# Ledger of designs, part 6: VH-VL binders against Spectrin beta chain, non-erythrocytic 5 (SPTBN5)

Target 1, 109 residues: Spectrin beta chain, non-erythrocytic 5 (SPTBN5), of Homo sapiens (Human) (q9nrc6r3533to3641)
Amino acid sequence: TPTMEGSLEFKQHLLPGGRQPSSSSWDSCRGNLQGSSLSLFLDERMAAEKVASIALLDLTGARCERLRGRHGRKHTFSLRLTSGAEILFAAPSEEQAESWWRALGSTAA

## First folded at step 1 (VH-VL)

Design p5 (framework fv_spartalizumab)
Fold by ESMFold2-Fast, scan of step 1:
Structure p5 (fold): chain C 109 residues (1-109), chain A 123 residues (1-123), chain B 113 residues (1-113)
Amino acid sequence: as target 1 above (109 residues)
Amino acid sequence: EVQLVQSGAEVKKPGESLRISCKGSGYTFTSYYMHWVRQATGQGLEWMGNINPSGGSTNFDEKFKNRVTITADKSTSTAYMELSSLRSEDTAVYYCARSYDYVWGSYEAFDIWGQGTTVTVSS
Amino acid sequence: EIVLTQSPATLSLSPGERATLSCKSSQSVLYSSNNKNYLTWYQQKPGQAPRLLIYWASTRESGVPSRFSGSGSGTDFTFTISSLEAEDAATYYCQQYYSTPYTFGQGTKVEIK
């Protein structure tokens, strides 16, 4: 059962159905991966106190790709859900980005 | 067009159970939370709970936790709310509403609402 | 839980007048890292479902007339209708989505005399 947590930046790239959003910005979050679910929280305090997540993503059938330095951030990866939605993430380091990519890839299959 | 269509009005007796459906169309059902909100006659809005249809995870207001069940059927794009052990105080209009996930849309507000289901609980 | 308190309970005004509605939160709904207020305003007319007007405290939903606006930050929020029209007679609710359970204010009824 993969588990992982950490600080991330995220940006919505595609809306469900593959539509482009009118505008999108990089925002900070705390990611928590447990099995096939990725939960995003406003910050570490909210995650630790079990406050409701700002996003709860089912990773079944999802695809994760390393983007490295693309899209205006370093250490980036993308997550595409079966809905056609795509989220870009930026990790604090190359090593953390690779760890997220490996963990997310293993749960999606 | 995006719309949520709810099942029709219900008349129940105290102690019975209620099941209301909410069918989504015109959007990707699994990419949005579905919420249930009720409103007693002449009263304000009360959030009951939500479901992420993709994974089936749910959140509830504590006051409903032992009586409410929320489920979703991805194949029919339909969410369900069941409320057990009905009381006269459960007489209300029940709404479903979707919200954007912060990572999917511009906001997490309830942008699309169902038309409402009137539920009367009386002896 | 976060408690939202709206005032006044009822506001009776004539067409063309400015309506100012208040919503106060028991705790801050401002997330400092993204500088966004998780506060929304809805309009509800009798016999209808609520309609989203404002999200993130001050951003107007698509299709909502420019006479509707929101302002404020943290715990104190204001909803304004700059020039009332007959169709604006409704109850207006604020709501927070900062944490669950999501909560609504008790509503302000706007009457057109």
Scores: ipSAE 0.013, ipTM 0.622, lowest interface PAE 8.5, mean pLDDT 83

Design p6 (framework fv_spartalizumab)
Fold by ESMFold2-Fast, scan of step 1:
Structure p6 (fold): chain C 109 residues (1-109), chain A 120 residues (1-120), chain B 113 residues (1-113)
Amino acid sequence: as target 1 above (109 residues)
Amino acid sequence: EVQLVQSGAEVKKPGESLRISCKGSGYTFTSYYMHWVRQATGQGLEWMGNINPSGGSTNFDEKFKNRVTITADKSTSTAYMELSSLRSEDTAVYYCAKGRYSYLHAFDIWGQGTTVTVSS
Amino acid sequence: EIVLTQSPATLSLSPGERATLSCKSSQSVLYSSNNKNYLTWYQQKPGQAPRLLIYWASTRESGVPSRFSGSGSGTDFTFTISSLEAEDAATYYCQQYYSTPYTFGQGTKVEIK
């Protein structure tokens, strides 16, 4: 039962534990929010690096902040998980970024 | 058909608590905010708070923060609003209402309303 | 909190006349990045729940007659019934969803003479 779905770009800003990754880039994905779970359908590059093509993020205790075009992309927001991981997202429009921010903020508990 | 069905009228004494239910049908319950709005006789509409039924996160008008609790049961597609320490000023019709989209809190579907009378 | 002020309090008109209702916000409800006004209009008849007529200040809800329209931006909004019908006798409320707490105006009562 999806709460929200849409095309996004994402970039891993911080790894679990709050450490910076050795490299990261913006990659395309499709986000699907159901309850307190966000699923990302990732590209072939993530599979080549021995990560799942599909990622499932537990949003319990997560924080979402609107960035509004910071970090080299327009219409951006960040998601920080309780693990210390932080992921940046860019939506196709400001309206969609606002929708994601509201939906993600409301499901974190 | 998308519907919200509320529990029946309540008569309460000052100091008691009330609990109103709102059962959704005909839509995906966890995909839309549920809001609570009240209307006292001869007065306008007053937003009390909302819940995202998926995650359980809530927002309230500060005026009700210490007395209102909103919960949701996903298995029964039912939202609940509890208001404690009732006063005569809480006499009103209470509505539940569905947000139209995840980012649009225009209330497209409303419950029929629950009349609450608080008197000694 | 954002305060919405509606005027007039009561509007008494004959069928076929144009009804013009005002809603003024204490703060802008325009989100500049998406250029949308977070303002709605509802119709409420006695003993009934409110009915959504307009959202995004000017977008008519599905099934709502074309005689109802909304306009305005930022802090000043207008709701218009181009040709009043007997069934339009009701109280009309504006509401903002720009920020919590979401707030309503005090309402304008439209009466048929």
Scores: ipSAE 0.006, ipTM 0.556, lowest interface PAE 13.4, mean pLDDT 82

Design p7 (framework fv_spartalizumab)
Fold by ESMFold2-Fast, scan of step 1:
Structure p7 (fold): chain C 109 residues (1-109), chain A 121 residues (1-121), chain B 113 residues (1-113)
Amino acid sequence: as target 1 above (109 residues)
Amino acid sequence: EVQLVQSGAEVKKPGESLRISCKGSGYTFTSYYMHWVRQATGQGLEWMGNINPSGGSTNFDEKFKNRVTITADKSTSTAYMELSSLRSEDTAVYYCARDLEYYWSGYFDYWGQGTTVTVSS
Amino acid sequence: EIVLTQSPATLSLSPGERATLSCKSSQSVLYSSNNKNYLTWYQQKPGQAPRLLIYWASTRESGVPSRFSGSGSGTDFTFTISSLEAEDAATYYCQQYYSTPYTFGQGTKVEIK
């Protein structure tokens, strides 16, 4: 079962139901993938202290797609949830983006 | 248009149980946490707990854990809060409030209109 | 649990005046790694549910008039209404979402003379 952790930037592209957010910006976070859940924390200390995450994403039926040079960041991928929400992620490197895409793709089933 | 519509006022006796509903519309119900917050007469706001309607997972303030149950029915887009062993101190206005599931931050963007509950002998 | 203390209990001012409300936290709600304060402000009018005005201590919710602002960091926060209007008569609450259980201040009532 997939597990992965690392620094990411994220941006909410679509809200649940496919709605446009009133404002969207890139924010830094730490991603923690365990089984079929992706937890986003503001940083490693927040994750270690088990403070409420800024997002808990259910990956069942989710779709992960590599993006190339779009949306103002390098090394990007998108995650579309069954709710219609879409989150964009940027990894620190191409290799890490590829790793996230593979791990999330295998988890989404 | 996002709306949260709560059930009507309740009058209860000490020792009875309370069940309040909160029906969401205008958004994808399973994509947002639903919280319950109460406000006793002359007192401030008090967070009771929440539910993720997608999976049914719940969190509570420890002082309510032994008496409160929160559930959600996806087919009717309705959340329920049950409070057992009622006391006169449970007299309050009870609110449901929505938080973004994908950006959990504990601040509430839409609130129900409130349900007035009176517990008296 | 984190305790939020608001002051003053009541402000009575005339239209056009500046209102300044304080909220003090028993512990820091600033997360040093992201430099964000986990503090919101709500407006509540009699018989109504609270309305979100400010989150992250200083970010205005969409549709909230520019006369409302928030400032401060760590344990000391201020909510300001730069020029009071009659419809601003309400009780204002701060709330922290740094840790569970989420807690609210006791409120500051703003009255328009």
Scores: ipSAE 0.014, ipTM 0.597, lowest interface PAE 7.5, mean pLDDT 82

Design p8 (framework fv_spartalizumab)
Fold by ESMFold2-Fast, scan of step 1:
Structure p8 (fold): chain C 109 residues (1-109), chain A 118 residues (1-118), chain B 113 residues (1-113)
Amino acid sequence: as target 1 above (109 residues)
Amino acid sequence: EVQLVQSGAEVKKPGESLRISCKGSGYTFTDYWMHWVRQATGQGLEWMGNIYPGDSYTNFDEKFKNRVTITADKSTSTAYMELSSLRSEDTAVYYCAREYLDYGFDYWGQGTTVTVSS
Amino acid sequence: EIVLTQSPATLSLSPGERATLSCKSSQSVLYSSDNKNYLTWYQQKPGQAPRLLIYWASTRESGVPSRFSGSGSGTDFTFTISSLEAEDAATYYCQQYYSYPYTFGQGTKVEIK
């Protein structure tokens, strides 16, 4: 089972059912990929001013796409879940974004 | 009609600060990255940094990170580049340019000539 | 940082001749996942801002004449003007947008004699 961990930024683009959120902003987190689950842990420094409610994502049937500078961040990729939720991620580098895209695409299939 | 219009020429002394504006029109300002690129006399193009106006996220070349500040005002569709502690080596034409996704810099400002001399 | 090296520094050619310009990258700018090379070509005429001609190494920007073309992959790229026109006298720059900082080549000056 591929394991991958690292610092990411994330932004909730679509809610379950494909609904638009009332507001959305980029927030820091640590991603941890184990099996078919992606866990997001909040950056403690940002938790005091903004709390993200994402903790565990089921990747079964998910789609992952490279975005390359879309949505105000470079080194970006999207993750669309079977629920219709879509989360955008930005990695610290192009190499890391590529690694995440490969790992998530492999796991979701 | 997409246009990027920059502020006028500047003459500065070493140690002063520079502030250039770039006003976008004819497109949704917050959907495009705005980049700053300079060109010293007889030299090539040098990328300085960029900003995403939608949330003011910025990136810089490490050579400039301690002297350059890039900001954007959504209400006026204007990006700004400030460069502090000017040196004669900062004499250049400064350009703004927009980027959508990964499609290259499709529109550029007309350039702002900056001369730094004692 | 990625270093782009252009050659030759200057080309002096007559109208109707083919111009071939080279750009070599210190590391690959090819993304295997989308099979795109993150390499652009710009034209800059004296006193003017640069103009985008080619992106993704070989895709011609809208409105750019068909005589301009790009090719290559990974680290070696070529820009070609199939039949020079007088209006093509300019400096041509390659640029990579594969990673930050974005970098440009030093330019090739094309002169019409």
Scores: ipSAE 0.008, ipTM 0.666, lowest interface PAE 8.1, mean pLDDT 85

Design p9 (framework fv_spartalizumab)
Fold by ESMFold2-Fast, scan of step 1:
Structure p9 (fold): chain C 109 residues (1-109), chain A 122 residues (1-122), chain B 113 residues (1-113)
Amino acid sequence: as target 1 above (109 residues)
Amino acid sequence: EVQLVQSGAEVKKPGESLRISCKGSGYTFTDYWMHWVRQATGQGLEWMGNIYPGDSYTNFDEKFKNRVTITADKSTSTAYMELSSLRSEDTAVYYCAKTDYWFEGNSYFDYWGQGTTVTVSS
Amino acid sequence: EIVLTQSPATLSLSPGERATLSCKSSQSVLYSSDNKNYLTWYQQKPGQAPRLLIYWASTRESGVPSRFSGSGSGTDFTFTISSLEAEDAATYYCQQYYSYPYTFGQGTKVEIK
């Protein structure tokens, strides 16, 4: 079962159905991957306590792609959901981006 | 044919602000990072910062972060660099340069503007 | 910040001679995932903007003469002009694009006797 946790930045690139958002900005979060679910939290305390998340993403059928610095951030990767939503992520380092890409890829099969 | 055309020479006094433009043509402006690099007389090249015109995200060298502003206008395919609180040591040739690779922020400069000479003196 | 140190400061040679320029990085610019060195070489003639010659440490830009080459990996890089031509008189800069801020070496001036 895949598990991974870490600090990320994220940006909503496409809305469900593939529609473009009217505006989009990068926001800081903490990602927590458990099995086929990725939870995004506003900070480390919320993630540790599992009290609230800003997003809960179902990874069934999702695809993860390395972008490596596109869209104004370094060490980036994308996550496209079956709904047509696409979220861009930036990790603090290339090594961490690689770890996320591998962990997220294992849930998509 | 890819071209980067910069605005003309500037003469400024200490304490004033500088604004230089760089107009891109012959490529998709929003797909490539635009960087600003300067070169003081007799000195080497110094990276100032960059912008991704697709979403206007910027990075700066910390030594310029409190004085430099980089913007881009998609409708005119033009990037701008503004430098405030000018000092005599800001006298330099200022260049814009585009990256080669559309996917990544980390890439080499395949095309450069012709340069803008800026003199700051009282 | 990654510091690039170039040597020699000035190199004076005759046409037909080999020019060898060094660039040393304070830390590795080799990216493990793609096994590429994020290192370029530019040529700058007086009054002109820099011109890209070599990227990824050893790949020659289209239209650049074959006498120009780059080699090295990690922290130690070499730029070579195998047979110097009069038009090669210029200052040559190495630059890293591995990490922000991007940084340049201080340049090596190549003079033709």
Scores: ipSAE 0.000, ipTM 0.572, lowest interface PAE 13.6, mean pLDDT 83

Design s1 (framework fv_sutimlimab)
Fold by ESMFold2-Fast, scan of step 1:
Structure s1 (fold): chain C 109 residues (1-109), chain A 118 residues (1-118), chain B 109 residues (1-109)
Amino acid sequence: as target 1 above (109 residues)
Amino acid sequence: EVQLVESGGGLVKPGGSLRLSCAASGFTFSSYAMSWVRQAPGKGLEWVATISGSGGSTYYLDSVKGRFTISRDNSKNTLYLQMNSLRAEDTALYYCARDYWEGYFDYWGQGTLVTVSS
Amino acid sequence: QIVLTQSPATLSLSPGERATMSCTASQSVSSSYLHWYQQKPGKAPKLWIYGASSRATGVPSRFSGSGSGTDYTLTISSLQPEDFATYYCQQYGSSPPYTFGQGTKLEIK
């Protein structure tokens, strides 16, 4: 069961169905990966207490791709869901981005 | 055209059970998280439960945990809410709603009325 | 834990007037996760403003949303007869994960 947690920035690039959002900005979050689910929390306390998430992402069939500094951030990766939704993430370091990419890739299988 | 149609509401005594259904059409049902939101007569909106697109993750309002179960059948494009141990304060119109990632509900059904009375 | 308080509870105005209503959160929420709904008697709510300031499809330009942190506002610049309804604000991401305000009823004077 893949697990991973960490501070991220994220940006919604495509909505379900592959549509572009009318507005999109980078926001800070705490990501928590458990098996086939990725939860995004507003801060570390919410993540630790599992009280509420900003987003509950179903990773079944999802694809994760390393982007290497695209979209105005360093250490970036993308997550594409079967819905056609795409989220861009920026990790604090290249090694953390690599770790997220590996963990999310394992979940999709 | 996105449509959500609820059914299964009715009159039930305290301690009783009901199962609500929401028939979805006009979109790829399995690609969206779905929620139940209720509204007591003359009152405001209250979120009840959410289920992820695959059905792998579920979330509940504290007052319904252990009593209500949200589920879905993606092969039938149908969302369910199994309600057990019903209380008078569960009396409400129950809406089925489609979730977006930013946590808003872009489409709502017409609602199905649940009345819990002795 | 988070509470959204709307003010005023009832707003009595005439067509052509400006309507302003507020939504105050008990703790800071991201503007990306603060939304507004319009509900007419006997009807389901409709998404009206998402992400504090973006109008949903079909929402007239006389509607505008603004705010950040704990304070959010919905404004209607020149009321039309079809605008008389109850307006609800809603947040996502805090505990509980979805919270609605109690609503502001906009009624004809």
Scores: ipSAE 0.006, ipTM 0.618, lowest interface PAE 10.6, mean pLDDT 84

Design s10 (framework fv_sutimlimab)
Fold by ESMFold2-Fast, scan of step 1:
Structure s10 (fold): chain C 109 residues (1-109), chain A 124 residues (1-124), chain B 109 residues (1-109)
Amino acid sequence: as target 1 above (109 residues)
Amino acid sequence: EVQLVESGGGLVKPGGSLRLSCAASGFTFSDYAMSWVRQAPGKGLEWVATISYSGDYTYYLDSVKGRFTISRDNSKNTLYLQMNSLRAEDTALYYCAREGTYYEILTGYYFDYWGQGTLVTVSS
Amino acid sequence: QIVLTQSPATLSLSPGERATMSCTASQSVSSYYLHWYQQKPGKAPKLWIYDASSRATGVPSRFSGSGSGTDYTLTISSLQPEDFATYYCQQYESYPPYTFGQGTKLEIK
């Protein structure tokens, strides 16, 4: 069962149903992957305690893609859910981005 | 138009079982997480269970965990709640609700559409 | 767990008056995770305000939501007969998700 946790930046690129957000920005979060579920938390303490989250994402059927030189952030990857929602993530390093991509790719399909 | 229609409620004795159904129409059912929210007569709202759009991930209120099972059939556009070992405290109107995650900057959860509810009465 | 407390429990007013009701969280919640529902007797709840201040589709401009941190307010600037209902606040910042307040019943004086 894949597990992974770390600091990320995220940007909502497409809403469920494939709709474009009227505006979007990069925001900080703590990601926590457990099996086929990705939880986004406001900070590391909240993630450890399971107290609060920004989102709980079901990764079944999702797609994860590395984004080289695309969205003005380094070390980026995208996560597209079966709902049509697409979230862009930026990891603190290329090694961490690759780790996330591998972990998410193994559970998302 | 979005419609959610619940059925399956009724009178049952403590320890008994019921299965609730929610028939969804007017939207692509498989694109949305779905929830059951209950309301005891004259009381407030209480979330019971959520199921992901794929059906592979489920979440429960602690007091119903192990007794209730949420499931869905995306080919039939139907949500289910199997309720076992029912207690008097489970007496409530049970609503089927669709989760919205339409925050433009951040992802969050609210219920954008609700069914009419189906009444479950657990009494001897 | 985050507890939402609404006050007053009952608010008795006449059409044309201003209604103000509050929702207090036991710990800070982001405004993006606080929402309000309207419920009329014998009917299902309806999403009314999301992200603390955004009106749902079809909600009249006389309704406004505000607040941040632990203190949130729903205001109706000039009551209409159809506004008499019970209003519930809801948060998604702690587990389990979807904690509701106990409701404020707005009734005709």
Scores: ipSAE 0.012, ipTM 0.571, lowest interface PAE 8.9, mean pLDDT 82

Design s11 (framework fv_sutimlimab)
Fold by ESMFold2-Fast, scan of step 1:
Structure s11 (fold): chain C 109 residues (1-109), chain A 121 residues (1-121), chain B 109 residues (1-109)
Amino acid sequence: as target 1 above (109 residues)
Amino acid sequence: EVQLVESGGGLVKPGGSLRLSCAASGFTFSDYAMSWVRQAPGKGLEWVATISYSGDYTYYLDSVKGRFTISRDNSKNTLYLQMNSLRAEDTALYYCARGGDYIWGSYFDYWGQGTLVTVSS
Amino acid sequence: QIVLTQSPATLSLSPGERATMSCTASQSVSSYYLHWYQQKPGKAPKLWIYDASSRATGVPSRFSGSGSGTDYTLTISSLQPEDFATYYCQQYESYPPYTFGQGTKLEIK
């Protein structure tokens, strides 16, 4: 049972090791937070069936920052992994962005 | 109404240290990333460091990494820059600026008056 | 890291003339991460145009920003005496560091 799930947009900002990607763009996904893992899926059906994820992120030692407003998207937050990877997320509303930030911060411990 | 007031600049010898302060007022300081941007006399702008609104993330210009430390005290609405192992090329007017990094966009929307740091033998 | 090159270094024009200045990036930059600042002698810089084309609060409508990819332009449709200043472009797409162009000094004849 996920601690939290919902629709998100995401953008890969840094690759593992802190390297910059040559190109990145915002894309839609569904996020499932369960235990210390965040799974990103292309759509709700894939999320329900867990048949394929775009990414499976290990949140151990991860840090989540609230990005509030700007940045080409509203209601944004960032997730930095111990690998040096950094992903930007945009939630559908301010309330959902706060909920994600709280849940991810609690889980990342 | 938004105000940023820098202090702590002065004349120091190479290898010396200084701590700059920036007193912020007129906005909720803890909601914003803060940055230091410097300008050598007669030269252009050069970004030095940014700190996230929480203080958990810091970013530095390569040439100052390991020598400069950006920090903040949200209870005092104050931003700091600890500068160690100063070099002649660090001579500049140092501006406190609101913004930078992801938080509130990638621009600097308010700037202080600057505080002059001169490094000479 | 991305290098920003501004041209011309100095632009000398009469009041009422159209001013155009350029900022060229060594690599493609998203318009969301390119900004312009105005700095008058002895004063701190002011945010002037953000996200390539959005005017900051208080900026007159005679100022416009445009561009995409590697080429960005700041235009003043009809120069006023108070427009005398140095204009700097800035990018963030390179993470980190932020970079500024070397500036274009606008002199009113």
Scores: ipSAE 0.008, ipTM 0.566, lowest interface PAE 13.8, mean pLDDT 81

Design s12 (framework fv_sutimlimab)
Fold by ESMFold2-Fast, scan of step 1:
Structure s12 (fold): chain C 109 residues (1-109), chain A 120 residues (1-120), chain B 109 residues (1-109)
Amino acid sequence: as target 1 above (109 residues)
Amino acid sequence: EVQLVESGGGLVKPGGSLRLSCAASGFTFSDYAMSWVRQAPGKGLEWVATISYSGDYTYYLDSVKGRFTISRDNSKNTLYLQMNSLRAEDTALYYCARDTGWYEGLFDYWGQGTLVTVSS
Amino acid sequence: QIVLTQSPATLSLSPGERATMSCTASQSVSSYYLHWYQQKPGKAPKLWIYDASSRATGVPSRFSGSGSGTDYTLTISSLQPEDFATYYCQQYESYPPYTFGQGTKLEIK
């Protein structure tokens, strides 16, 4: 099963049900992928101890897509959940973005 | 000027092995993903393998997975394809191509290719 | 995997005529991830059109690309002798694998 951990930036693009949030901005987090679950933590210590998370995402039926044609944030991808929620992520490097995309894609299948 | 020069092709029997090399010049090799794309005589293009700019991630066509290994040496500006357990259907001209990666996902420069013939 | 089907397989025309060839994907492909290559006999392919409609450096203005979703087109407004070649479309929507169409051979009538 896929596992992966690392620093990410994220932004809530769509809320469950496909509703647009009244405001959204990029925030830093630590992503931790285990099987079909992606946990987002406020910082590295929280991620290592797995004690508290900003979000716990069920990846069953989720879709992960690369994002392109944007000015500003680089190395971006989107994650769309079956709830209709959509979260944008930015990885620190192109290679890390590809790694996340690959791992998330194999989990969602 | 970007240059990619392939070598290592030849005639080999089924079950044999070959190692292809691609010498890159005219750009910062370590900034780019690299790919191998093959073309059987009189046929179309078929992607074979890709390696990330650092060498940490590799991707393969299903039919070559477990038999082919893509690798790179960034200190020598050289890309490799180790081909084991070769089959007649692997007969093709093998191109080295610069892969623009995440944002563009295209092959902007190609070498002239090296011919691999697998025959009994 | 996404299969790209090009039509016609062979297009026989004379210099001065308009050429139109298509690339149809088995699944939706973003225009950012559809590219075209030109290959002349005995030569390596050359990037020709990227992002469905952008001409690569040195490509004459008589070439244009268009399309979205599953249907993409490459058009040459007035054929020149040097344009007779095989043209391949390629997708990057799924990474990996990259997939190519089988090619459209543009030949002299």
Scores: ipSAE 0.015, ipTM 0.640, lowest interface PAE 7.0, mean pLDDT 85

